# Ledger of designs, part 16: VHH binders against b5yem2

Target 1, 146 residues: b5yem2
Amino acid sequence: MFVGEYYHSLDEKGRLIIPNDFRQLLGETFYLTRGFERCLNIYTITDWNNFSQIISSFSPTDNLMRKLCRFWFSGSIQVTTDKLGRILIPSFLIEYAELSKEVVIIGAGKHIEIWAKEKWEEFNKEENILENMNEINSKVAELWKK
Short names: E, the ipSAE of ESMFold2; O, the ipSAE of OpenDDE; V2, 0.75 times the mean of E and O plus 0.25 times the DockQ between their complexes.

## First folded at step 8 (VHH)

Design u3 (framework vhh_brivekimig_d4; at its last look DockQ between E and O 0.03; V2 from the best seeds 0.00; counts 0 for: pae E 17.3 > 2, placed apart)
Fold by ESMFold2, look of step 8:
Structure u3 (fold): chain B 146 residues (1-146), chain A 123 residues (1-123)
Amino acid sequence: as target 1 above (146 residues)
Amino acid sequence: EVQLVESGGGVVQPGGSLRLSCAASGFTFSDYAMSWVRQAPGKGPEWVSSISGSGGSTLYADSVKGRFTISRDNSKNTLYLQMNSLRPEDTALYYCAKDSPERLWSEGYFDYSSQGTLVTVSS
């Protein structure tokens, strides 16, 4: 549901405008989380709850599952946009994603990602994109055969 | 209201050329990467090409490198695909998409896509 990329600036207080197209789908309140790469993710409340139910169902005796639970839940906060459509990003998330003044906000289907522009450009180096896209094309073709 | 309208498809002989167009409206076109995706009968969707919002970066699937050229005109909100040296295996329904290549496979993304334009390469 979330598509495209938007270029915005993080203000001096750590506030970031969420694009209007995204806010129309998110509503005013949603979850901000750590991404599995050095980025942040945004989920609707419904999608965050669904993913959280799955993660919570994993055995607490499994070391990797405990690490996943801590990563997910300790790195998630519920945020509400202000009247200008901005959210306040807490310092620990800014540091995790290494956010700077220039930020890229992208749609990733069911969620949104927030990247430092420099990190996004590194992720999108032509060589990396070419390698990823050919692998993705192969996987999609295989899945569609069924 | 986001709209994407493809045109330029048709029937061509092998070795022929076509230029596909995609007219975009309802969003700030220059802020978004755009992609072409195709789907042949009985096959899954295949990403073809992508272009950055500025038009400065392009990317192609191996199957079309050297034959297809993606471009955009941000003053006209239009995406293009120049298709040269067409082969029968290029026969497919071609869609333009508003997104990065990795999001083309998300459920629901295609609800905002156009009807597509059919390219047939035969005889």
Scores: ipSAE 0.000, ipTM 0.166, lowest interface PAE 17.3, mean pLDDT 79
Fold by OpenDDE, look of step 8:
Structure u3 (fold): chain B 146 residues (1-146), chain A 123 residues (1-123)
Amino acid sequence: as target 1 above (146 residues)
Amino acid sequence: EVQLVESGGGVVQPGGSLRLSCAASGFTFSDYAMSWVRQAPGKGPEWVSSISGSGGSTLYADSVKGRFTISRDNSKNTLYLQMNSLRPEDTALYYCAKDSPERLWSEGYFDYSSQGTLVTVSS
């Protein structure tokens, strides 16, 4: 699992350092994608493929799933770290996540998320979490029973 | 010289548990991610799990998720694999491997010099 919270900076060229602990598990090549929130996600090749297979298994006549497919695949790129452990984030993903200089990289278990600092701080407010606590607990309980 | 010595294997019934250990020497243990790989009879090597140098991040193959737990004690230069809810398909020779970030997801790139430890799951 990817865990932790790291504050880093996006440089002028759109490069972002990936935390060492994350890099040690990602391999040389991995996927960078749109998140379902206005963030970016990082997946290992294996996890990206697994999730992609799930998405692709839906009926092509399902309009919602078609939208998901477009969103997922068009927003996914393979990336690699340079010698300094940085990835190059393309402009369309920078724009999507509204990334600026200050970035927060978090472990979200099976994937990594990249957030604009201000967006993360707003999103991660205690009030926001508490607002959904009952629903979260219900979902967790449901998963626990499986 | 890099030395990796696995131990803890044995025969266990389905649903049982084992804990594997890997003693490492010849390199700065905490600087490297470590992995467990297994090879079942008649099959190629299969990646099982990896852990970052600090132990802060872990990954698992889908086949062992929720059942296996990888950990490490850097003060003892030892890698562990707690295996619970073992299944017959877990039967294999288990190896620990010193891994680099570049090779963690390439089953064919694992460099291990140890003899492995045999895990047999049978009723």
Scores: ipSAE 0.008, ipTM 0.217, lowest interface PAE 10.3, mean pLDDT 86
ESMFold2 (binder alone), look of step 8: mean pLDDT 79; pTM 0.803

Design u4 (framework vhh_7pa5_2; at its last look DockQ between E and O 0.02; V2 from the best seeds 0.00; counts 0 for: pae E 16.4 > 2, placed apart)
Fold by OpenDDE, look of step 8:
Structure u4 (fold): chain B 146 residues (1-146), chain A 123 residues (1-123)
Amino acid sequence: as target 1 above (146 residues)
Amino acid sequence: QVQLVESGGGMVQPGGSLRLSCAASGFTFSDYAMSWVRRAPGKGPEWVSSISGSGGSTLYADSVKGRFTISRDNAKNTLYLQMNSLKPEDTALYYCAKDSPQELYRLGYFDYWGQGTQVTVSS
């Protein structure tokens, strides 16, 4: 599981440093994708493949799943860290997540998320979390076996 | 000189538990991710689990998720693997492996690994 919150900056060339703690587990090459929110996700090759298999297993007649499939695969790129631990984020992903200079990188368990700082702060407000807490608790309770 | 010495292996019944340890020396332990890899008889090496240098992030193979827990004590230069709910298919020689700062050795490339400790799960 990836955990933690890191504040970094996107440079003028669209490069972003990946936290060392995350890089150690990601390997030299991994996947960068659109998030379901206006963020970017990072997956290990293994996890990306696993999730991709799930997405690809849906019926092609399911309109919603076709949309998901297009969204997922067209928004995925394989990236490699340079010697300084940076990845190059393509412009279409920068635009999608509305990334500017200040970026927040978080561990989200099975994946990593990259957020514009302002968007993350807005998204992560207590009020927003509390608004969904009951629903979240209900979902968690369904999975809780202890 | 990098040294990795595994211990804690043994024979247990299905459903039993074991805790493996790996004593590391010869490098700055906390600067590197560490992994457990196992090799069952007649099979190739299988990645089991990895932990970041700080210990904050962990990864597990699907085959051991929910049953195994990787941890480390950087003050003691020791890597651990708590193995619960052991199954016969977990029988293998378990290796401690040092990861590269930029490469994940779960793909079968290791800089260093120990001599291994035998884990046998049998009724």
Scores: ipSAE 0.414, ipTM 0.752, lowest interface PAE 1.2, mean pLDDT 90
Fold by ESMFold2, look of step 8:
Structure u4 (fold): chain B 146 residues (1-146), chain A 123 residues (1-123)
Amino acid sequence: as target 1 above (146 residues)
Amino acid sequence: QVQLVESGGGMVQPGGSLRLSCAASGFTFSDYAMSWVRRAPGKGPEWVSSISGSGGSTLYADSVKGRFTISRDNAKNTLYLQMNSLKPEDTALYYCAKDSPQELYRLGYFDYWGQGTQVTVSS
């Protein structure tokens, strides 16, 4: 499991160091993808493959499923860390997540998320957390009925 | 509310067959992809198979390909998993999982799970 918050900077070439604790679990090669909250996600190769098989299982005649497939597969890239533990983030992903100099890398359980620091701070504003609180509690209660 | 009820598990010898069923209610079944996921003793969940809402597309984990067949009956709101040539490593609690376009958009998130049905393969 990936846990914690790490604060790093994006260099002038678009390289970002991946925390050593995360690299120990990821290995040297993994997938970098679009996230859904204007962030980027990192998956192990195994988890990316498993979710990709699920996503591609849906009928190609379903317009919404085609949009999901395009979003997922066109926004995914396999990356390898350099000897200093950095990955090169392509410009289209930097633009998607609106990454700037200051970056926050977080563990989100089975995957990692990369956020612009200012976006992360906005996501974590107390008013946004409170607005989602009853929906989160309801979802957790449903899962626990199993 | 959404309910998923798995059945059809049991004890079987290696090489045997079982057919799992999942009765769904509380949502428009044909609008959603469905999956089977299993948990072997002492291990985390492992995706087994998925089927599209229409039933026109299926996908299988490499470990079960050629031995398991996923299907659905949208008129009866029921998902099936035919398991043939069972091996001891197939021993697990098998769950029916509802996929949602919105939850798939969030990647790797299943909306609802059943309680599971136990499959035990041993001599």
Scores: ipSAE 0.000, ipTM 0.141, lowest interface PAE 16.4, mean pLDDT 80
ESMFold2 (binder alone), look of step 8: mean pLDDT 83; pTM 0.844

## First folded at step 10 (VHH)

Design v1 (framework vhh_brivekimig_d4; at its last look DockQ between E and O 0.02; V2 from the best seeds 0.00; counts 0 for: pae E 10.5 > 2, unsure alone 64.3 < 65, placed apart)
Fold by ESMFold2, look of step 10:
Structure v1 (fold): chain B 146 residues (1-146), chain A 126 residues (1-126)
Amino acid sequence: as target 1 above (146 residues)
Amino acid sequence: EVQLVESGGGVVQPGGSLRLSCAASGFTFSDYAMSWVRQAPGKGPEWVSSISGSGGSIYYADSVKGRFTISRDNSKNTLYLQMNSLRPEDTALYYCAKDSPQRLKREYSEQGYDYSSQGTLVTVSS
């Protein structure tokens, strides 16, 4: 599992160091995706493939499911770390997550998230906790029987 | 070591009231946010309410808003949940958890609360 918070800088070319502890679990090649918040996600190739199979199984006649498929697949790119352990983040993903010089890389269980530092600090303000927890209750109830 | 001991559960009729208590030891209670969580028979765990270390910020699940009141007494290291207008769907095992207000709780995350105990059973039935 991916855990913890790491603070790094995005360089002027859009390169970002991936923490060594995360790279040891990821390998050199993995997927960079749009997150469902204004962040980026990193998945192992295996987990990205598994989640992609689930998403691609949705009915193509469902308008919302088509939007989800486009969001997921058009916003995903396979990346490989360079010799220094950095990835190049494409401009469209930098814009999506509103990344600036200071970024936070966090472990979120089976995936990693990359946030603009200012957005991460705003997301973690106390007033946002209860809104997220109500939605989490609903989702846990849906999944408990598994 | 950290210990959390819940009490105050019991059997009540619909519309009744109960007050739950959680006695805390082994840490500086006032430094930490605290939460109540419940698990109903046949369902997964459900967050109920949270309160900041100072008591100044309070949050409720939609399912209990307006009926339950969380509070704390930092001089007694005790967390409370006043439960009014109880309904049969409030039947559950209730437990408290030590929690940090600065960390996001992720859906499906394996990161849980720092510590909890056996809980106290609340049954709402005629």
Scores: ipSAE 0.000, ipTM 0.389, lowest interface PAE 10.5, mean pLDDT 79
Fold by OpenDDE, look of step 10:
Structure v1 (fold): chain B 146 residues (1-146), chain A 126 residues (1-126)
Amino acid sequence: as target 1 above (146 residues)
Amino acid sequence: EVQLVESGGGVVQPGGSLRLSCAASGFTFSDYAMSWVRQAPGKGPEWVSSISGSGGSIYYADSVKGRFTISRDNSKNTLYLQMNSLRPEDTALYYCAKDSPQRLKREYSEQGYDYSSQGTLVTVSS
């Protein structure tokens, strides 16, 4: 599982260092995607494939799922770390996540998220979580009893 | 094994300056935020300053803001603390600490830090 919070910088060429702890779990090649929030996600090849299969399994007549499918696949790229542990983030993903110099890389369990620092700090406020705590607890309880 | 070795402490007069260094090893230095904490005689540990892995985010305790400057050289795996305008109340044993990967800490807690057991002593006295 990916855990933790790391602060790094996007360089002028759009390169970002992936924390070593994460790289050990990811391998050299993995997927970078748009997140469902205005962030970027990193998945192992295996996890990306698994999730992609789930997305692709929805009915093609479902308009919402078609949108999701387009969003997911068009926003996904396979990336490889260089010898320094950096990945090159394409401009369209940089723009999507509004990444500038300072970024936050977090472990979100089965995936990694890359956030613009300011956006992360705003998003990760305690009150944002508390607003949904009851619903979260309910969902957790449902899974726990299984 | 995480190793942190502080240096640069000494005796200075009020208003003087010191520069502390912390040599880090045993982990990917640039990935982790680093902090300075201090413990004065008879007091508990106090957070002093933190700096993110890249150095882009810096935080100071109110007690040292404007006087201390934290920095790092990732190529040397070294953390620094430039201390200016030192006061008697700055007298303490200073430790460097590796923040946990969970969050860049802006407050000291024993948990979540890997820090040296030695520290470097700073004494400010006339």
Scores: ipSAE 0.027, ipTM 0.471, lowest interface PAE 3.3, mean pLDDT 88
ESMFold2 (binder alone), look of step 10: mean pLDDT 77; pTM 0.786

Design v2 (framework vhh_brivekimig_d4; at its last look DockQ between E and O 0.03; V2 from the best seeds 0.00; counts 0 for: pae E 24.3 > 2, unsure alone 61.3 < 65, placed apart)
Fold by ESMFold2, look of step 10:
Parts: C-alpha cells; structure tokens; sequence
Structure v2 (fold): chain B 146 residues (1-146), chain A 126 residues (1-126)
C-alpha cells in the first residue's frame, strides 16, 4: 500500500523524483497515466495490466467505452527511473494535470497520484473535505448494509 | 479450464538455491505476463517478480534483485523462478499468477482457476 504525502519540485526538463518509500514498492519500471481528476496516476506493471484488462473488456461499439479506452491507453506510458530516482513526465501529461514547479505526490492505496500543489491544497480545503466525507460516509454505510 | 501447477519448493539452508516451476495449461501461455508472489508467515502477499509474455522484459522486487531470476519456456508452457543465495526472510509460500486480465473476465462471466491454490512452500532454515 502507498501512503502519505510528499512535496517535490518538477525540474525545468520535466523530471520529478519519486519518493524513496514509493520506489521500493514500485520497482524500476512502472506506468504513468492520466488520473480521473486533473492529476497523474502511477501504477505498478501488474496493477496497470489488471485495470487495463477491465477497461478493454467493454464493448467496442459503445461510444462512452471507446472514449474511456482512448483516455486511458493514449494517456498511459511506461517509465523507468534514472540513477537519481527521477522520471521524465511528458509534456502532454504535464499539461493534462496542469503541473507547475511545485507538486505533491500522494499514496492512494494501490496507486500513487501526482498533483499540482495548488490543486491539491484546493481539493483538501476543510470545507471540501467535509463535503467529500459526508458523501463518502453515506456510501460506506450503504455498502456495509448490503 | 485454466490450471497453474507449482512445484520445486522445499527446505534449504541459508545461502542455498532452489528452482520453482509453474506449469500452465488451459490458455495461450505466451500471450500473458506472469508473476511470482510470496506470502511469509504472518505477513500479507508480496510481489516478487514479473515477466512479459515473450520473456523479453523482467522486473524484480528490490528484496530479491540480483538473487532471483524469473524465466519462462513458452514451448513447454512453464514459468520458472531460480532462487539463489537464499535467506531466512525468503521463507514463504510461493505461487505463480497469470495476468489477472483474463481472470477478471472469467470470474465475471464464468468460474475458473488461474493458479494453484496450494502454492509451493520454501523454508530457509539452518
């Protein structure tokens, strides 16, 4: 499980160091993807393959499923860390997540997310957290009752 | 039906070697990436190594890098894990896993097994 928050800088070439605690679990090569929010996701090879199979199992004649496939696969790349533990983030992913110099790297359980610091701080304003938690609490209670 | 049959575990002294095998049937073996996973006593499952369908790409957990070698023989439908310089902390139940892509579809639409339920036990003890 990936946990915690890490604050880092994107360098002028688009390189970002991946926290050592995360690298120990990821290995040397992994997938960098568009997130479902305006963020980037990192998956292990195994987990990326698992999720990709689910997405690819949807009917190719369904318009929304084709959009999801394009979003997922065209926005995914396999990356390898350099000797300093950095990855190069392609420009199209920097633009998608609207990354700037300051980024936050978080653990989200089975995957990692990379956020522009300003966007992460906005997402985590106390008012937004309470609204999200109320919705989440309602869903969790529903799931536990089954 | 998909079957994965693991073998090659046993008791070995620290510094010793073992070679695990996983015989696959019921699917086109060369189309799928394969992984080794281990579960030590009292711990959760730990990913050990993965290999691409062609065998051209491999990946290892840091804890085993340089000591373990994953390989496959697509003509024999067999996955291997060569384990060298074994340590007491390598003691675990080892099992192979087929790419879960096909497993999820089978579980959604039909029932089947993608790996041996028993695994193969490796014990490293002096």
Amino acid sequence: as target 1 above (146 residues)
Amino acid sequence: EVQLVESGGGVVQPGGSLRLSCAASGFTFSDYAMSWVRQAPGKGPEWVSSISGSGGSTLYADSVKGRFTISRDNSKNTLYLQMNSLRPEDTALYYCAKDSWQRLKREYSEQGYDYSSQGTLVTVSS
Scores: ipSAE 0.000, ipTM 0.069, lowest interface PAE 24.3, mean pLDDT 79
Fold by OpenDDE, look of step 10:
Structure v2 (fold): chain B 146 residues (1-146), chain A 126 residues (1-126)
Amino acid sequence: as target 1 above (146 residues)
Amino acid sequence: EVQLVESGGGVVQPGGSLRLSCAASGFTFSDYAMSWVRQAPGKGPEWVSSISGSGGSTLYADSVKGRFTISRDNSKNTLYLQMNSLRPEDTALYYCAKDSWQRLKREYSEQGYDYSSQGTLVTVSS
């Protein structure tokens, strides 16, 4: 599982260092995608394929699922770390996540998220989390009973 | 300049124990996963174990699982390898290395890995 919070900087060429702990789990090559929030996600090849298969299993007549397919696949690229552990983030993903100089990289369990620092700090406010705590607890409780 | 200095090797009988240490300098130790690699006489390098920067995750080669324990003290910039139940086949020069096994394996396979350290010799014999 991917855990932790790391602060890094995007360089002028759009390169970002992936934390070494994450790189060890990811391997040399992995997928970078749009997140469902205005962030970027990183998946192992295996996890990306698994999730992609799920998305692709939906009916092509489902308008919402078609939108999801377009969002997911058009926003996915395969990336490889260089010798310094950096990946090159394409401009359309930088723009999507509104990444600038300061970036936060977090472990979100089965995937990694890349956030603009200011957006992460706003998104991760305790008040925002607390507002959903009851609903989260309810869902967790349901899973726990299984 | 990255420096890694291994120590703790020696001669032990089968079934014995040793504890290796690796003193690291020249980089932020806690930010990097660390690995132990060994090279037996006449054989190529073999990955032994890895540990994440925080120490929360560990990996072992099948050949050493249950016998070896990797750990680290980030306050001391030191990597450890506790070796128990040693066998003659564990005889090797042991190196510590920065970064993941996958990277090390790739670098060695493609270009040869430049060990910046002399390693520490472990000899298991009756």
Scores: ipSAE 0.005, ipTM 0.245, lowest interface PAE 10.8, mean pLDDT 86
ESMFold2 (binder alone), look of step 10: mean pLDDT 77; pTM 0.780

Design v3 (framework vhh_brivekimig_d4; at its last look DockQ between E and O 0.02; V2 from the best seeds 0.00; counts 0 for: pae E 17.1 > 2, placed apart)
Fold by ESMFold2, look of step 10:
Structure v3 (fold): chain B 146 residues (1-146), chain A 126 residues (1-126)
Amino acid sequence: as target 1 above (146 residues)
Amino acid sequence: EVQLVESGGGVVQPGGSLRLSCAASGFTFSYYAMSWVRQAPGKGPEWVSSISGSGGSTLYADSVKGRFTISRDNSKNTLYLQMNSLRPEDTALYYCAKDSPQYLKREYSEQGYDYSSQGTLVTVSS
């Protein structure tokens, strides 16, 4: 399980160091994908395959499900770290997540997320989280009810 | 200015224990992974252990697994290394570092570490 936050820089070629804590769990080869927010996701090969099987199981006649399949699969790439522990992020993914010089790499449980620092700080503003906290707590209680 | 101040070193016999501390200032401590690095006399630096910003993930060099425990207290901006079952080969100057030490196989100038600290000396001798 991936946890914590790491602040790193994207270099001019589009290379980003993956934190050592995360690389130990990922291995050298893994999937880089579009996130469902304006971020990127990293999955282990196993978890990417599992999630991809679920997405592929949706009816091909459902327009919305075809859009999801295109979004997911066209936005996924298998990457391998170099000897310095860096990955090369393709320009289309940099553009999708609107990445700039400063990035935040976070653990999100079963996957990793890469955010532009400014977007991550906006997402985590106290007012954005706390205003919805009552609803979040209520939803969590529902999920644990037997 | 990033500042890291190590303490807790000393002279112990083989099998003994020490706890090192690293007081951090000049950056938001909880946002960064922290590492311990050591340098034995006449040798280059060797990575020892790392801990994630939250403290939820730890990693150890094979030479210290099961004997050393890294921890942090984000409320006190302090990193710790509990060293048990010390051996003579653990004798070194110990430094703490901001971020993970992936680049210690290479010179320090390439990416990601502040080594402005003096270190703390650990001597294990019979």
Scores: ipSAE 0.000, ipTM 0.135, lowest interface PAE 17.1, mean pLDDT 80
Fold by OpenDDE, look of step 10:
Structure v3 (fold): chain B 146 residues (1-146), chain A 126 residues (1-126)
Amino acid sequence: as target 1 above (146 residues)
Amino acid sequence: EVQLVESGGGVVQPGGSLRLSCAASGFTFSYYAMSWVRQAPGKGPEWVSSISGSGGSTLYADSVKGRFTISRDNSKNTLYLQMNSLRPEDTALYYCAKDSPQYLKREYSEQGYDYSSQGTLVTVSS
């Protein structure tokens, strides 16, 4: 599982260092995608494939799922870390997540997220989480019973 | 009410420098990314540069990279644009803009920005 929070900087060429702890789990090649929030996600090849299969299994007549399919696959790229452990983030993903210089890389369990620093700090406010804590706890409790 | 007042414009020769300032009021300055936009005669508005609320992140249009530097002083509610190596094509009315999000956008659109109606004129001519 990917855990932790790392503060890094996107360089002028759009390269971002992936934390060593994450690289050990990811391998050299993995997927970079649009997140469902205005962030970027990193998945192992295996997890990306698994999720992609789920997305592709929906009926093509489902308009929402077609949108999701387009969103997911058009926003996914396979990336490889360089010798320094950096990946090159394409401009369209940088723009999507509104990345500039300061970024936050977080472990979100089965995937990694890359956030613009200010966006993450706003998103990660305790008040935002606490507002939904009862609902979250309820969902967790349901899963725990299974 | 959001107020943005630009200053620092003037006439300079090619290769010269100017420093623009924008005084902001009516909102919590440090919570918002800020941008500079310019409009040249006969052209539409062009995004120039943006800076995050904290000032830790900056973005520049390709046309000004390496020549312009955006900065801010949150204690003074002031945005700056240091313009070096000015070119005739930099001639424009420069506007300060408040971005809706606290974070930077690479794509500029007129939507989502609060910007001044006045601007400060920069003229680069020999």
Scores: ipSAE 0.000, ipTM 0.242, lowest interface PAE 12.8, mean pLDDT 86
ESMFold2 (binder alone), look of step 10: mean pLDDT 78; pTM 0.798

Design v4 (framework vhh_brivekimig_d4; at its last look DockQ between E and O 0.01; V2 from the best seeds 0.00; counts 0 for: pae E 17.5 > 2, unsure alone 63.1 < 65, placed apart)
Fold by OpenDDE, look of step 10:
Structure v4 (fold): chain B 146 residues (1-146), chain A 126 residues (1-126)
Amino acid sequence: as target 1 above (146 residues)
Amino acid sequence: EVQLVESGGGVVQPGGSLRLSCAASGFTFSDYAMSWVRQAPGKGPEWVSSISGSGGTILYADSVKGRFTISRDNSKNTLYLQMNSLRPEDTALYYCAKDSLQWLKREYSEQGYDYSSQGTLVTVSS
């Protein structure tokens, strides 16, 4: 599982260091995708494939799922870390997540997220999480019973 | 605030040795690749060497390969450059620089590096 919070900087060429702890779990090659929030996600090849299969299993007549498919696959790229553990983030993903210089890389369990620092700090406010705590607890309780 | 302070420069004769140090602060040192760059009088900045955060990857400019050794001590937040078999052409102001992409292509751009404004002077002369 990916855990932790790391503050890094995007360089002028659009490269970002992936924390060593994450790289050990990811391997050299993995997927970079649009997040469902205005962030970027990193998945192992295995997890990306698994999730992609789920997305692709929906009926092509489902308009919402078609949108999801387009969003997911068009926003996914396979990336490889360089010798220093950096990935190149393409411009369209940089723009999507509104990444500038300062970014935050977080472990979100099964995936990694890359946020613009200011967006992450706003998003991660306790107030935001607490607003949904009862609903979250309810969902967790349901999963726990299984 | 990122701070990099170089030390260890001096005057040596050709064939001599020096060891440069760079004390880093203001960031998680071990997470970033570090580089040495130098600027000789009348010349532009030149990339010298780089080392990954873990120290597992090391690169050298062709001009210093076999003579210089880059290393780091993450427990001390310190970058080192052991310079052996020094030559007059090694005379330069040496800077420590935080991670940048440019060095991978053995290029240096002032805009792409967080580096010290001071540097440490190395003079190789008979």
Scores: ipSAE 0.000, ipTM 0.216, lowest interface PAE 13.0, mean pLDDT 86
Fold by ESMFold2, look of step 10:
Structure v4 (fold): chain B 146 residues (1-146), chain A 126 residues (1-126)
Amino acid sequence: as target 1 above (146 residues)
Amino acid sequence: EVQLVESGGGVVQPGGSLRLSCAASGFTFSDYAMSWVRQAPGKGPEWVSSISGSGGTILYADSVKGRFTISRDNSKNTLYLQMNSLRPEDTALYYCAKDSLQWLKREYSEQGYDYSSQGTLVTVSS
């Protein structure tokens, strides 16, 4: 399980060190995706494939579900850490998550999230905990049941 | 041509309630997710809520969750927003939007979105 929060800097080239504790669980290659908030997510290959299979099975009749499919796949990239344990974050993901110099990398159980420090602090200032994220996850899971 | 007509706005005191309606025409309403978007004075547009064509998937912005309820009646081509426990910061011009990629990109980018309506004004003032 991925736990805790780590504070790091995004360099001028868009590289970010992934915490050693997380790298030990992830290995060298994993998926970087758009998060459901203005953040980025990291998944193991196995978990990304599992989510992708479910999302790929969505009915094309539901317009919001088509948007979800586009959101997920167009915002996903397989990344490999360099010799220093860094990943290169593409510009479109930096823009999506509004990343700047200061980032926070958190463990969210089965996945990792990357946040702009300011965004993470604003999210926590409202003290909504993560209730709305849990509701979204529950709805997605329900939509994929048969 | 696509037409969206909002109604139900007005002036209300804090803690009050309003129900907004959006009458849709010119497209197959049930095929599209619909959204409510608001624009406060001097600010950019803010996504409020979305509902899938079937009504099976509903999303809310963090700022309105628990207070606002989106719904739709596909037999009447009408979208609704029930707004309860209104606060002064809810003051805005409210629009409905057909499911536009620009709307989704606008929440997550600086690009504009498709304004096909004039909206309905909600003012929450003591």
Scores: ipSAE 0.000, ipTM 0.078, lowest interface PAE 17.5, mean pLDDT 78
ESMFold2 (binder alone), look of step 10: mean pLDDT 78; pTM 0.787

